# Ledger of designs, part 3: VH-VL binders against TSET complex member tstD (tstD)

Target 1, 154 residues: TSET complex member tstD (tstD), of Dictyostelium discoideum (Social amoeba) (c0hlf1)
Amino acid sequence: MINSLLITNNNGNIVFSKYYSNINDEKQSEYEKLLYQFTKDEWVNSKNEKHLVTEFSGYITVFTNVGDLMLFLCGSEEMDELALSDVFFPIIESLKDICKKKGVTEQNFIEQIPKFILYLDEIIQRGHLDQVQLESIQNYSSLKHDQPIKKDNV

## First folded at step 13 (VH-VL; from b6 with heavy chain S105T)

Design c3
Fold by ESMFold2, look of step 13:
Structure c3 (fold): chain C 154 residues (1-154), chain A 123 residues (1-123), chain B 107 residues (1-107)
Amino acid sequence: as target 1 above (154 residues)
Amino acid sequence: EVQLVESGGGLVKPGGSLRLSCAASGFTFSYAWMSWVRQAPGKGLEWVGRIRSKTDGGTTDYAAPVQGRFTISRDDSKNTLYLQMNSLKTEDTAVYYCTTGRYYTRPYYFDYWGQGTLVTVSS
Amino acid sequence: DVQMTQSPSSLSASVGDRVTITCRASQSISNYLSWYQQRPGKAPNLLIYYASSLQSGVPSRFSGSGSGTDFTLTISTLQPEDFATYYCQQSYSTPRTFGQGTKVEIK
């Protein structure tokens, strides 16, 4: 199960957050603080698109930087690292697609968040992963003009 | 240009009801979390409650003084936020603001505020 | 609930003065703190978010600092348009809570 997606700027401040579980704001804030503290020293040493993995609070999180943003995808411990990374790749490609040649920056991403939400909903339906959805999202990364595509998942 | 315009304020007796509206434009309303904040005359700001976007479950949270008496709802087809206020008390007298942030996420701060609408509860 | 306490409740200062306003949370809120300015008869507007990030269009004489429980808003050289009430607000938990406000009056 996918628990959350976080996107931060280079100061660790949240730019976008989506939680698929029903935890309260205080628990979300605690997780966000701890996640940044546990990963902040990797920011300056990470290579773009090299996925890093950590575990804390009982959850496995994969993270990487894209442009001046850091992305974190958290799954339950039942979810293995490979499955989590398979969801992470299409999310990264979606981010690059919505930012196009302007580059992945905080400002460009903010302008495109509504489109990003559309991509994200296709990739992750209520914390579940579906192979059909992954393939469809990869095809979305090549589109300039989005149109609805029917899927057999929920 | 983001715009938030509250309406529906007025004079009401204690125990009465009133419904406020907030018309929104200039952003994707259906993806936004929306909040109400109030300010009694000459007093500070007090958070009233919020409603999540539909994509984040559409649920609400309320401050304790209004829990069970106030209901926040939204109509995404009309880009309108509502506050239904029941069992009104004199201490509910305030200017009511609707607020939101531009990042379409759980609110970490409030970028945009309406002009407010005055609710007066008097016996 | 997280209580936010501002100090002072009001102050008078001259144009050009350095003004500081403090805000204390009843528990750690990390940097999930914002500052708002409310000019007379107007809705509040955001000055500072994440404790120290300056909102677009806000003059650089405004700055914020702090983390955990203790936060400060500074106006380095007070201007006539800075006559207003200032509020801190935490976003670490629900309900969101504001400080009681600090009214800044120009002598």
Scores: ipSAE 0.810, ipTM 0.909, lowest interface PAE 0.7, mean pLDDT 86
Fold by ESMFold2, fold request of step 15:
Structure c3 (fold): chain C 154 residues (1-154), chain A 123 residues (1-123), chain B 107 residues (1-107)
Amino acid sequence: as target 1 above (154 residues)
Amino acid sequence: EVQLVESGGGLVKPGGSLRLSCAASGFTFSYAWMSWVRQAPGKGLEWVGRIRSKTDGGTTDYAAPVQGRFTISRDDSKNTLYLQMNSLKTEDTAVYYCTTGRYYTRPYYFDYWGQGTLVTVSS
Amino acid sequence: DVQMTQSPSSLSASVGDRVTITCRASQSISNYLSWYQQRPGKAPNLLIYYASSLQSGVPSRFSGSGSGTDFTLTISTLQPEDFATYYCQQSYSTPRTFGQGTKVEIK
């Protein structure tokens, strides 16, 4: 399950945070502090928007930079890195789209946060539905029928 | 321009009730977390509590002195924040401010404040 | 609860003076510290967020520093409009808590 999305500026200060798990502010602040500490050296290396991964506190976080911002998507152990990246990529593309005319900067993003929230909510809802459907198909096929469900063009 | 305007303050006897309102404009209210902060006359600032946006679950948090007596609610169709104050005590006498942050997220600071409304609790 | 302690509780200064106000947290709060200015009869207004970031429209004579438990607000050249009460506030945990305030008065 997706636990949180964080967006920071180049100093590691929070510009946007969304927590989908119900943890208190102190635990959120601890996570935010540790995340910056564990990833700050990678800010110099994030020039090509390559997805990086870190694991701490029992969770997996994928992160990258876009323009002046750094983005972090945290998932639980129920989601592997591939599933988490499948949600992360559309979030990145949505950020680029809403900031396209003025560029991806802290100031422009702040002005666009209401629109970003709409896109984010659709992406998270779709990602959760896809994961639930995949798990249901796997459980059904292993318990009742011996015919895996697949779709391909070959 | 963000504007927050509190109303509903006045004189109330101990044990009484009062409901404050905060009219909001100039931002997407339904996405914002909203907070109440109070200040007793001649004293410092004290956080009262907050309410999350509906998209973040709509839940509330309260400071210990008001827990169980105060209820924060919101009406997103009217862009209005409420503070229902029950079982009022003399130590609840204060100017009450409505506040919010800039970024529609967990408040890391408060950059928009109303003018405040005075609540006086005395016999 | 995180307790915030400001020093001094009040000070007297002249226009043109350099003024420093300190704030100490009872536990580490990283840089989740903001400073507010409040003139008599007015609502507080934000000066500094994340310990050292200057709010838009705030004069550059204001600056903030610190992290962890010890923080400082500095006014480099005090102006007549700066005579007010100043508050620090932590946002690391719930409940949010403020320092008791520092009143800056005319000497």
Scores: ipSAE 0.802, ipTM 0.902, lowest interface PAE 0.7, mean pLDDT 86
Fold by ESMFold2, look of step 20:
Structure c3 (fold): chain C 154 residues (1-154), chain A 123 residues (1-123), chain B 107 residues (1-107)
Amino acid sequence: as target 1 above (154 residues)
Amino acid sequence: EVQLVESGGGLVKPGGSLRLSCAASGFTFSYAWMSWVRQAPGKGLEWVGRIRSKTDGGTTDYAAPVQGRFTISRDDSKNTLYLQMNSLKTEDTAVYYCTTGRYYTRPYYFDYWGQGTLVTVSS
Amino acid sequence: DVQMTQSPSSLSASVGDRVTITCRASQSISNYLSWYQQRPGKAPNLLIYYASSLQSGVPSRFSGSGSGTDFTLTISTLQPEDFATYYCQQSYSTPRTFGQGTKVEIK
């Protein structure tokens, strides 16, 4: 299923974190630090592509930037990139929707976190497509074949 | 306008019990992680424990000195955090603060603090 | 458990002085460190989070720096309202732990 969702600012500082796996705070902090170090140069320098994939400890993480924020979705061992993207893109669209009028910024998102949690719960219920239009799913499917990078974990 | 108001402090004998409450307003309490921090008179701050939001599993963590004696719980319908303190010791004498953060996540820092309530454990 | 050691335990200073308080963690905590001010008889207030980010409403004379194990809080020009006790706190692991505090008092 889904192990975690992280949302950071451009400096890698956590703005929102949700862990579905049963790991302690120190392991979460280690993951957050390593994830930023592994990925900061890839999306900070990218101007043309917003969907990237990497691996940590055998789990696939998809990540992108939206406005001022970086988003990271880590799947469990049974999720492939296709299944993970089916969850990721509705999350991205929900973030854009709740921030729509004022733009996706750290401060605007912080004010909207309670609303985001509501939408996230609907989306993450075991990866089901509760509130996402079919067109959004088709758009995610067309993007799944982009695999610009992978970073192996040791 | 976030507000946290502790109550229930008082004088209690060693071995006794006491229940603290923290009334919360100005944020979505049911989505928040809540924590207790204490401060013995004239001493520094000590983390007591926390309770996760229901969506994050609703589970608790405690500092070693209180493990097995203290229980943190919450009532989301009343926007209230509780600390049940059993088998109280004189070293539990402190001002008890409830705390929370504005990001509704695992606590990376504590934005908001109540005024505190004093618990005195003395024979 | 991560132990947080503050230095000094207390200091005396005059209005206008530059004040520096340090905090050392027993292991790397990345930038998962916050600073709090506690005035006498009051609850703590957050000053700095993520080692160097200034909390909204906190005067710019406060600044934080550091990463890993060594962190510094600086008050560039001490004001009368800044006489208080200051605490660092790590959020890298559970349990959360605080430094022992640094009392800043009038010289």
Scores: ipSAE 0.797, ipTM 0.905, lowest interface PAE 0.8, mean pLDDT 85
Fold by OpenDDE, look of step 18:
Structure c3 (fold): chain C 154 residues (1-154), chain A 123 residues (1-123), chain B 107 residues (1-107)
Amino acid sequence: as target 1 above (154 residues)
Amino acid sequence: EVQLVESGGGLVKPGGSLRLSCAASGFTFSYAWMSWVRQAPGKGLEWVGRIRSKTDGGTTDYAAPVQGRFTISRDDSKNTLYLQMNSLKTEDTAVYYCTTGRYYTRPYYFDYWGQGTLVTVSS
Amino acid sequence: DVQMTQSPSSLSASVGDRVTITCRASQSISNYLSWYQQRPGKAPNLLIYYASSLQSGVPSRFSGSGSGTDFTLTISTLQPEDFATYYCQQSYSTPRTFGQGTKVEIK
C-alpha cells in the first residue's frame, strides 16, 4: 500500500502532499521535516529523473527530481523498490503530461494541480496501484471529469 | 481569478443559529481543502476549522472553542462552503472569512481569502 | 496547541524606517510559518509562506526569516501602504494558530 506522495520544490517546501493513511497534521509535518533532512544531501544524485531509494522510518521511499520539483513516494512495509517504481512511473509521466506546455516548474505545476489530482486518483486508488498507462489515465480522468454534477432534489 | 464570497452574516441572539456560505470560483473547488477563519472586532485572527476535499476523505477539524457547535460542510456541485453555527455565544461575534490555499491539498498557508461576513451575537 | 507569540504588539514607525516583527512558536514548527498583512476593513493578505518565501506580487521590501521557534518579518523600507496589522500563523499542527498581531502605526 502506498503511504504518501510528496512533491516539494528545490528548497524542500511542500508543493503537494497526498497521504493515504489517516495521520494528523503534526505527524505529517514531522515526517516531511525529517524526510527533507534525511534526503536533502542526496537530491543532487536524483537528477535526470533517476530513482533514488532509501529506507526512511522503516519504510521504503523512492524519490526523484523532475524539473524544479522533487517527488517522494513512500510505501508500506510490504512494498519493495520495484513495486514503488511501478507506481512512481505513471506519476512522473502524469506530472510531465500536465506540465508539457510550460515545463515542469513549481509555478506551472501549481496551476495544474487539479488535473494532477485527477490523474493521481486514477493511478492510486485506496493506496493501491490501479492505472499505469498514461493514455488510460487520461481517458478515465476525462470520463470522470465529464460526469454530470448531481443536483440535490428539492 | 480566484474569488471567495462569504454571505449569511447578521445579527443573532445568544443560543441562536446561523449558517454562513462561501461561494467559490476561479479554481477547482472540489479538490481544495477549505477553511474558516474569524476575527472578533478589534481582535486578531482565529482559525475556526477546515474541511478536506472529498478525495481526501471530506473530514473536518475544528478549533476547540467551536467544537460541537459549528459544522463545516461543502457542496461541490455548487462550489459552496458552509459554516453552520449553532448555540451561538457573544464571543462568536466576528467577521468570518472563507480561505484556502493555492496547493489545494492541506493548506500550508492561506493565499486566498474572502472579504468576510460579519456575525454579531448579542441580546 | 502551538501558541504563537508576536512582538511587539504594536509599534510606531515612519516612512522609510526598517521594521522588524518577531514571532515565536511554543514548539518547533520547522518552517511552517506564514506572515499576513491586514489593512483596516480588509481581509488578510499573505506576505510570506514557509518562513521566507515571498508571495507573488508582494514587494521585495518584505522578507521573512527563521526556523524552528523563532521567526522574523522585516520591512526594509516602510511605505505608507505598509501601515497595517501583521500576523504570523503556523501550519505545522492542527489547530492552526495565529499570533496576536502586530500593529504598525504611523509615528
Scores: ipSAE 0.884, ipTM 0.935, lowest interface PAE 0.5, mean pLDDT 93

Design c3
Fold by ESMFold2, look of step 17:
Structure c3 (fold): chain C 154 residues (1-154), chain A 123 residues (1-123), chain B 107 residues (1-107)
Amino acid sequence: as target 1 above (154 residues)
Amino acid sequence: EVQLVESGGGLVKPGGSLRLSCAASGFTFSYAWMSWVRQAPGKGLEWVGRIRSKTDGGTTDYAAPVQGRFTISRDDSKNTLYLQMNSLKTEDTAVYYCTTGRYYTRPYYFDYWGQGTLVTVSS
Amino acid sequence: DVQMTQSPSSLSASVGDRVTITCRASQSISNYLSWYQQRPGKAPNLLIYYASSLQSGVPSRFSGSGSGTDFTLTISTLQPEDFATYYCQQSYSTPRTFGQGTKVEIK
C-alpha cells in the first residue's frame, strides 16, 4: 500500500500532495515538515543519484530530486523499499513525460497536474494490486526471507 | 481563466432550508477539492467546510457550527459544487463564497474565490 | 481548533506609510499560513502563501515573514488601493481558521 506522494519545490513547500491513508490534516502537515527537515541537506548537496531511501516512524520513504522538484513516496508499514521503488520509478517517468519539452520545473508541472493525476491514479492502482498479491504470497510462503526485487529492473 | 460563480442565496426564515450552487470553469473540477467560506455582514471570514475530489474519496469536513445541518456535495458532470443548508439560524446570515486552488491537492491556501451569494436568515 | 489572533484589529495610516500586521497562532503551524486582502464589497484575494511566498500579480510592496506561531504582513509603502481588510489563515489543520481581520483605514 502507498501512504502518500509529496512533491515540493526546493524550499520544501508543497506543490502537490496525495494521501492514500486516512490521517488528518494535522498529522499530514507534521509529516510534511519533519520529512523535509530530515532530508533537506541531501537536496542542497545532492549528487547524481536515481533515488534515496529513508525510514520515518516505521515507514519507508523513497525520495529524489527531478529538476526543480523534490519527490517523496511513502509506503505502508509492511512495504519494503524494492516494492516501493517499483511504484516510484514509473511516477518519476510520468513526471518527466508530462514536462518533456519544457523541462521539469514547478511552473511547468503545475500546468500539467491534471494529466499527472491520470498517470498517478493508474500507477497507484496497479501498485495496490501488486502489493495485495505479494502480501498473499508472504502470508502463505514466508517470503520475508527472500531477496527483494532489485530496483534496477523497474 | 478560473471562474467560480455562486448562486441560490436569498431570504429564508429560521428553521428553513436553502441550497447554494457554485458553477466552476477554467480548471479540472473533478480533480479539485472545493470549499465554502462565509462572512457575516461586517464580520470576518469563517471556513464552513470542504469536499474532496472523488479520486481522493469524495468525503467532507465541516466546521462545528454547521456540522449536521449543512451538506456539501458535488456534480462533476456539471462542474458544480453545492451547499445544502438545513435548520438555518440567524447566525448563518452571511455572504457564502466557494473557493479552490490550482494545485488539485488538499487546501494549503485559497487561490480562487467566487464573488459570493448572500443568505439572510430572518423572521 | 487552532485560533488565529490578528493585531491590531484596526489601524489608520497615510499613503506612503509602512504598515505591519501581526498574526499569532495558538499552536505551531510551521509556515502553513496565508494572507488575504479584502476590499470593501469584494471577495478576498490571496496575497501571501506559505508565510512568505508572494502570489503572482501581487505588488512587491507586500511581504510576509514568520514561522511557528508568529507571523507578520508588511506593506512597505502604502498605496491608495491598499485600504482594505487583511486576514491571516492557517492551513496546518482542519478546520481551517482565519484571524479576525485587520482593517487598514485612511488617516
Scores: ipSAE 0.814, ipTM 0.910, lowest interface PAE 0.7, mean pLDDT 86
Fold by OpenDDE, look of step 14:
Structure c3 (fold): chain C 154 residues (1-154), chain A 123 residues (1-123), chain B 107 residues (1-107)
Amino acid sequence: as target 1 above (154 residues)
Amino acid sequence: EVQLVESGGGLVKPGGSLRLSCAASGFTFSYAWMSWVRQAPGKGLEWVGRIRSKTDGGTTDYAAPVQGRFTISRDDSKNTLYLQMNSLKTEDTAVYYCTTGRYYTRPYYFDYWGQGTLVTVSS
Amino acid sequence: DVQMTQSPSSLSASVGDRVTITCRASQSISNYLSWYQQRPGKAPNLLIYYASSLQSGVPSRFSGSGSGTDFTLTISTLQPEDFATYYCQQSYSTPRTFGQGTKVEIK
């Protein structure tokens, strides 16, 4: 299952957050800042919408840069890189689509958040269904990445 | 233009009840987390509580002083936020502000405020 | 709950002065801090969010700094319209909490 989607500006400040688990604000804030500290040095490598994968707090996290924004999709323990990527891709495309006229900037995105939420809800619903289907079929190979997954060793 | 307009304030006796309303316009209300903040006369600001959007579960959180007495609700079809205040106390006397972080889901800051409505609890 | 303590509670200044207000959190709140200005009889207005980000439409003479537990609001050159009460607010945890306020008065 998807745990969270976070969108930040280039300074690491939250522009949009969606949590799918019932955690309190303090835990969210702590998670957000630790994630920033853990990934900030890698952000340069996520330019051109390159998907980066890391294991943070025991969960797989896929993140990338789109315009002036950083996107972080965090899955639960049962999700692998492939499953997250399948969900992450349409989220990125949706973001680009809703901002296509003015570009993907913090300001432009904020104005389109209601529309983004609609897309997100549909994508996440589908993603959960796809994950369930993938889990039922154990023999699928994970995506091979050219770079090793960074782990936080927490 | 974003507008928040509070109403329903007035004089009420201790133990009484009052319902405040906040009419919202200029943004997609149904996706906004909404909050109430109050200010006693000559005092500072105090967070009262919040309500999440329906898509985020529509759940509420309250400050300890109002927990169990106040209820925040919303009618998205009317773009209206409510604050039901029961068992009112003299210390509840304050200007009550409707506020929001708009589309930021979790309100990391409050960028829009209403003009406030005064609630006076007095015998 | 996170306690927010502002300093000073009040200060007197003249037009053109540099004004500094501090806010301390009882625990680390990272940069989840906002500053508000409230003029008499008016609702608060957001000045700074995430400790140092200037709200749109706010004059550049306002600036915020700090992280963790100690934060500062600075008005580089005080203007007549800046005489007001200022509040810090943390959004790190629930409940949201404000500082007690700092009243900036004319000297």
Scores: ipSAE 0.889, ipTM 0.942, lowest interface PAE 0.5, mean pLDDT 92
Fold by OpenDDE, fold request of step 15:
Structure c3 (fold): chain C 154 residues (1-154), chain A 123 residues (1-123), chain B 107 residues (1-107)
Amino acid sequence: as target 1 above (154 residues)
Amino acid sequence: EVQLVESGGGLVKPGGSLRLSCAASGFTFSYAWMSWVRQAPGKGLEWVGRIRSKTDGGTTDYAAPVQGRFTISRDDSKNTLYLQMNSLKTEDTAVYYCTTGRYYTRPYYFDYWGQGTLVTVSS
Amino acid sequence: DVQMTQSPSSLSASVGDRVTITCRASQSISNYLSWYQQRPGKAPNLLIYYASSLQSGVPSRFSGSGSGTDFTLTISTLQPEDFATYYCQQSYSTPRTFGQGTKVEIK
């Protein structure tokens, strides 16, 4: 199963976090910063959305750079690179889609976080892959949550 | 524009109960983790508790001084956050703020605050 | 719980002065530290997040530094509107905790 999805800016600061396990904030924070320290020197190699894979804290972690953001997808021990990539692709496509008008930047992403959450909930259900096609994600999101997504006015 | 408006404050006797409300607008409330922070007169800020979004389980956490007495809840259909305060004590006297962060999920910092509502617990 | 200790609790300064406020955490909190300004009768306003990131709309005379346990808020040139109380806050662990505050008063 998926353990976490983390999105950071280029400074390694968390912009978005989703944990699918029951760990407290302190453990999350520790993990987040250790992950940064462990991977920061390889970020340059993740340019152009190249997927990098590493083992961290006993888990397989796939990470890549999209725009000015870094994405980290962490899976359980039973998940391999291919399995994580199957989950990672629709997440990246969703990120690109919601930011398609202004581009993938920290600021633009923040404004679209509600929509991202909505899409992410269709992609991952209780730590397991559900929807993989962007069109399906969009359609199910629209049907399931008939709520207008408000843009960040700040 | 993001707006948080607290209401429900007032005078209550020790042992009494009071429910505060926070009306939210200008953002997608249902996806936001929300928190309460209070400030006793002339004192510092004190975190009261938080509630996660439904997508993140809707669970709550509380500060030790209010644990078992206060309950945080939300009505996403009304974009409203609540703080039910039972068994009130004099030391609960404070301005109560609702607050959240721009990241919607785990609040790594609080960049949105209401104006606060005053709760006075006195005999 | 993580205890946050600010220093000093209060200080007197004049317009134009350089003001420095320190915040110490009882344990390492990495850079999960925010600074807030609160004027009398008003809600707190976020100044700095992640120890050194300046909140949008906040004047550049405000800056934050530090990591781990020791953090600093600096006002390079104090302005009349800066006389207020400042708080640090950690978001590393739950419960969230604030420093006791630093009141910046006019000399």
Scores: ipSAE 0.909, ipTM 0.953, lowest interface PAE 0.5, mean pLDDT 94
Fold by OpenDDE, look of step 13:
Parts: sequence; C-alpha cells; structure tokens
Structure c3 (fold): chain C 154 residues (1-154), chain A 123 residues (1-123), chain B 107 residues (1-107)
Amino acid sequence: as target 1 above (154 residues)
Amino acid sequence: EVQLVESGGGLVKPGGSLRLSCAASGFTFSYAWMSWVRQAPGKGLEWVGRIRSKTDGGTTDYAAPVQGRFTISRDDSKNTLYLQMNSLKTEDTAVYYCTTGRYYTRPYYFDYWGQGTLVTVSS
Amino acid sequence: DVQMTQSPSSLSASVGDRVTITCRASQSISNYLSWYQQRPGKAPNLLIYYASSLQSGVPSRFSGSGSGTDFTLTISTLQPEDFATYYCQQSYSTPRTFGQGTKVEIK
C-alpha cells in the first residue's frame, strides 16, 4: 500500500503532501523531517530523473528530481522497488504534463496543484495503483469532475 | 486573485447560536483545506479549527476551547466555508477569519486571509 | 499542544532601527514556523514561512532564521509601515498555535 507522496523544493520544504494513512500532523511532520535528513545527501545523485531507493521508518521510498522539485513516494514493506516504480512513473508523467507549458518549477507546479490532485486521484485509489496511462488519467479526470482539462496547443 | 469574504457576524447572547460563512474565489476551493482563526479584541490570534478537502476525507479538527460546540463545514458547490457556533460564551467574542494556504492540502502556512467578521457574545 | 512564546511582548523602536523578535517553541518543530504581520484593524499578512523563506511581495528587510525550538524575525531597517504586531505560528502539530504577539511601537 502507498503511504504517501511528498513533493519538496530544492531546500527540502514541502510543496505538496498526500497521505494515504491516518496519521496525525505531528507524525507527518516528524516523518517529513526525517525523510529530508535521511535523503538530503543523496539528492545530487537523483539528478537527471534518476530514481533512488531507500528504506527508513518502516517504509520503502522511491525518490527523484524533476526540474527544481523532489518527489518522494513511500510504500509499505510489502511493496518493492518495482511496484513503487510502477506508481511513480505515471505520477512523474502527470507532473511533467501539467507543467509542460512553463516547465517543472515550484512556482508553476503550485499553480497546477488542483490538476495534479485530479491526476493523482486517478493514479492511486485507496492507496493502490489504478490508472497508469496518461491519456486514461486525463480522460477519466475530465469525466469525473466535469472540468475540462486544458489541452496544450500543439 | 484569491479572495476570502467572511459574513454572518453580529451580536448574540450567551448560550445562543450563530453561523458564519466564508465565500471563496480565485482558487479551486474544493481541493483546499480551510481553517478558521479568531482574535479576541486586543488579544492575539487563536486557531479555531480546520476542514480537509473531500479528496482528503473531509474531516475536521478543532481547538479544545470550541470542541463540541463549533462545527466547520463546507459547500464546495457554492465555494463556501461555514462555522456553526453553538452554546456561545462571552470568551468566544472575537473577529473570526477564514484562511487557507497556497498548497491547498495541509496548509503549512496561511498566506490567504479574509478581512474577518466580528462576533460579539454579550448579555 | 505546542506552546509558542514570543519575546518581547512589546518594544519601542525608531525608523531605521534594527528590530529582532524571538519565538520559542515548547518542543522541536523543525522549520514549520511562520511569521505574520498585523496592522491595526487589518487581517494578518504572511511574512516568512518555513522559518526563513520570504513570502512573495514582502520587503527584503524582513528575514527569518532558526530551527528546532528557537526562531528569530529580523527587520534590518525599520520603516514607518512596519509598526505593527507580529506573530509566530507553528504548523508542526495540531492544534495550530500562535505566539502571543509582539507589538512594535514607535519610540
């Protein structure tokens, strides 16, 4: 089961967080703090969208750099790197898609968070992988919320 | 432009009830966690409570002083946040602010505030 | 609950002065600390978030520092519009809690 998705800026500050377990804010904050401290020295190795894997606090975490953001996907022990990567890939593709006009930056991402939430909800359902294809994610997101997803002008 | 506009404040007797509203615009309200913060006259800021987005369960948290008396709710179709206040006490007298953060989910800071609405509880 | 204590509760300063306000948390809150400015009769405005990040549109004379339990807001050169009440706020745990405020008055 997926535990959380965290997105940080280059300073390690949370820009976006989604938790799929019922933990209080203090535990979330502590986890975020520990995650940052545990991974900060490895961030340089995550350049060029290289996926890194680590384990701490009972979770397996896959993380990578996209633009000026860091993405962390955490899963329970029953998940392996391959399983997490299957979930991580459509998330990264979604992030790139929603930011394709202006590029993946903290500022641009913040403006697209609602769209990201829609995509994320199609990718992960109740902590499990659902949709994996970007086109399907886009289509279902549009249908469920009656909100037209702006397509980029070709 | 993000805008939050509180309404519904006024004079009420102790033990009475009042419902505040916050009209939101300029952002996708349905995905935003919303909070109420109050300020007694001449005093500091006090967090009242929050409500999560529907996608994050729509659950609420309250400060101890208002627990069991106040209820936060939302109507996403109207982009409106509510604060139902029951069993009001004199110490509930305050300006009540609607607030949220740029990150929508679990605001780590409050960068959007309304101008507030005054609630006066007096006999 | 995490208690936030500001120091001082009030201070008098002149235009051009360097002003420093301290906020202490009852327990470690990492960098989940924000600073707000409130002018009389107005809603609070965010100045600093994550202890040291300057909010967009806020003058560079404002700066924040600290982590864990001790935090500082600094105004390098006080301006007339800076006479206000300042609050720190933690977002590490629920309930959210504010410092009692620091009123910066004209000397």
Scores: ipSAE 0.886, ipTM 0.941, lowest interface PAE 0.5, mean pLDDT 93

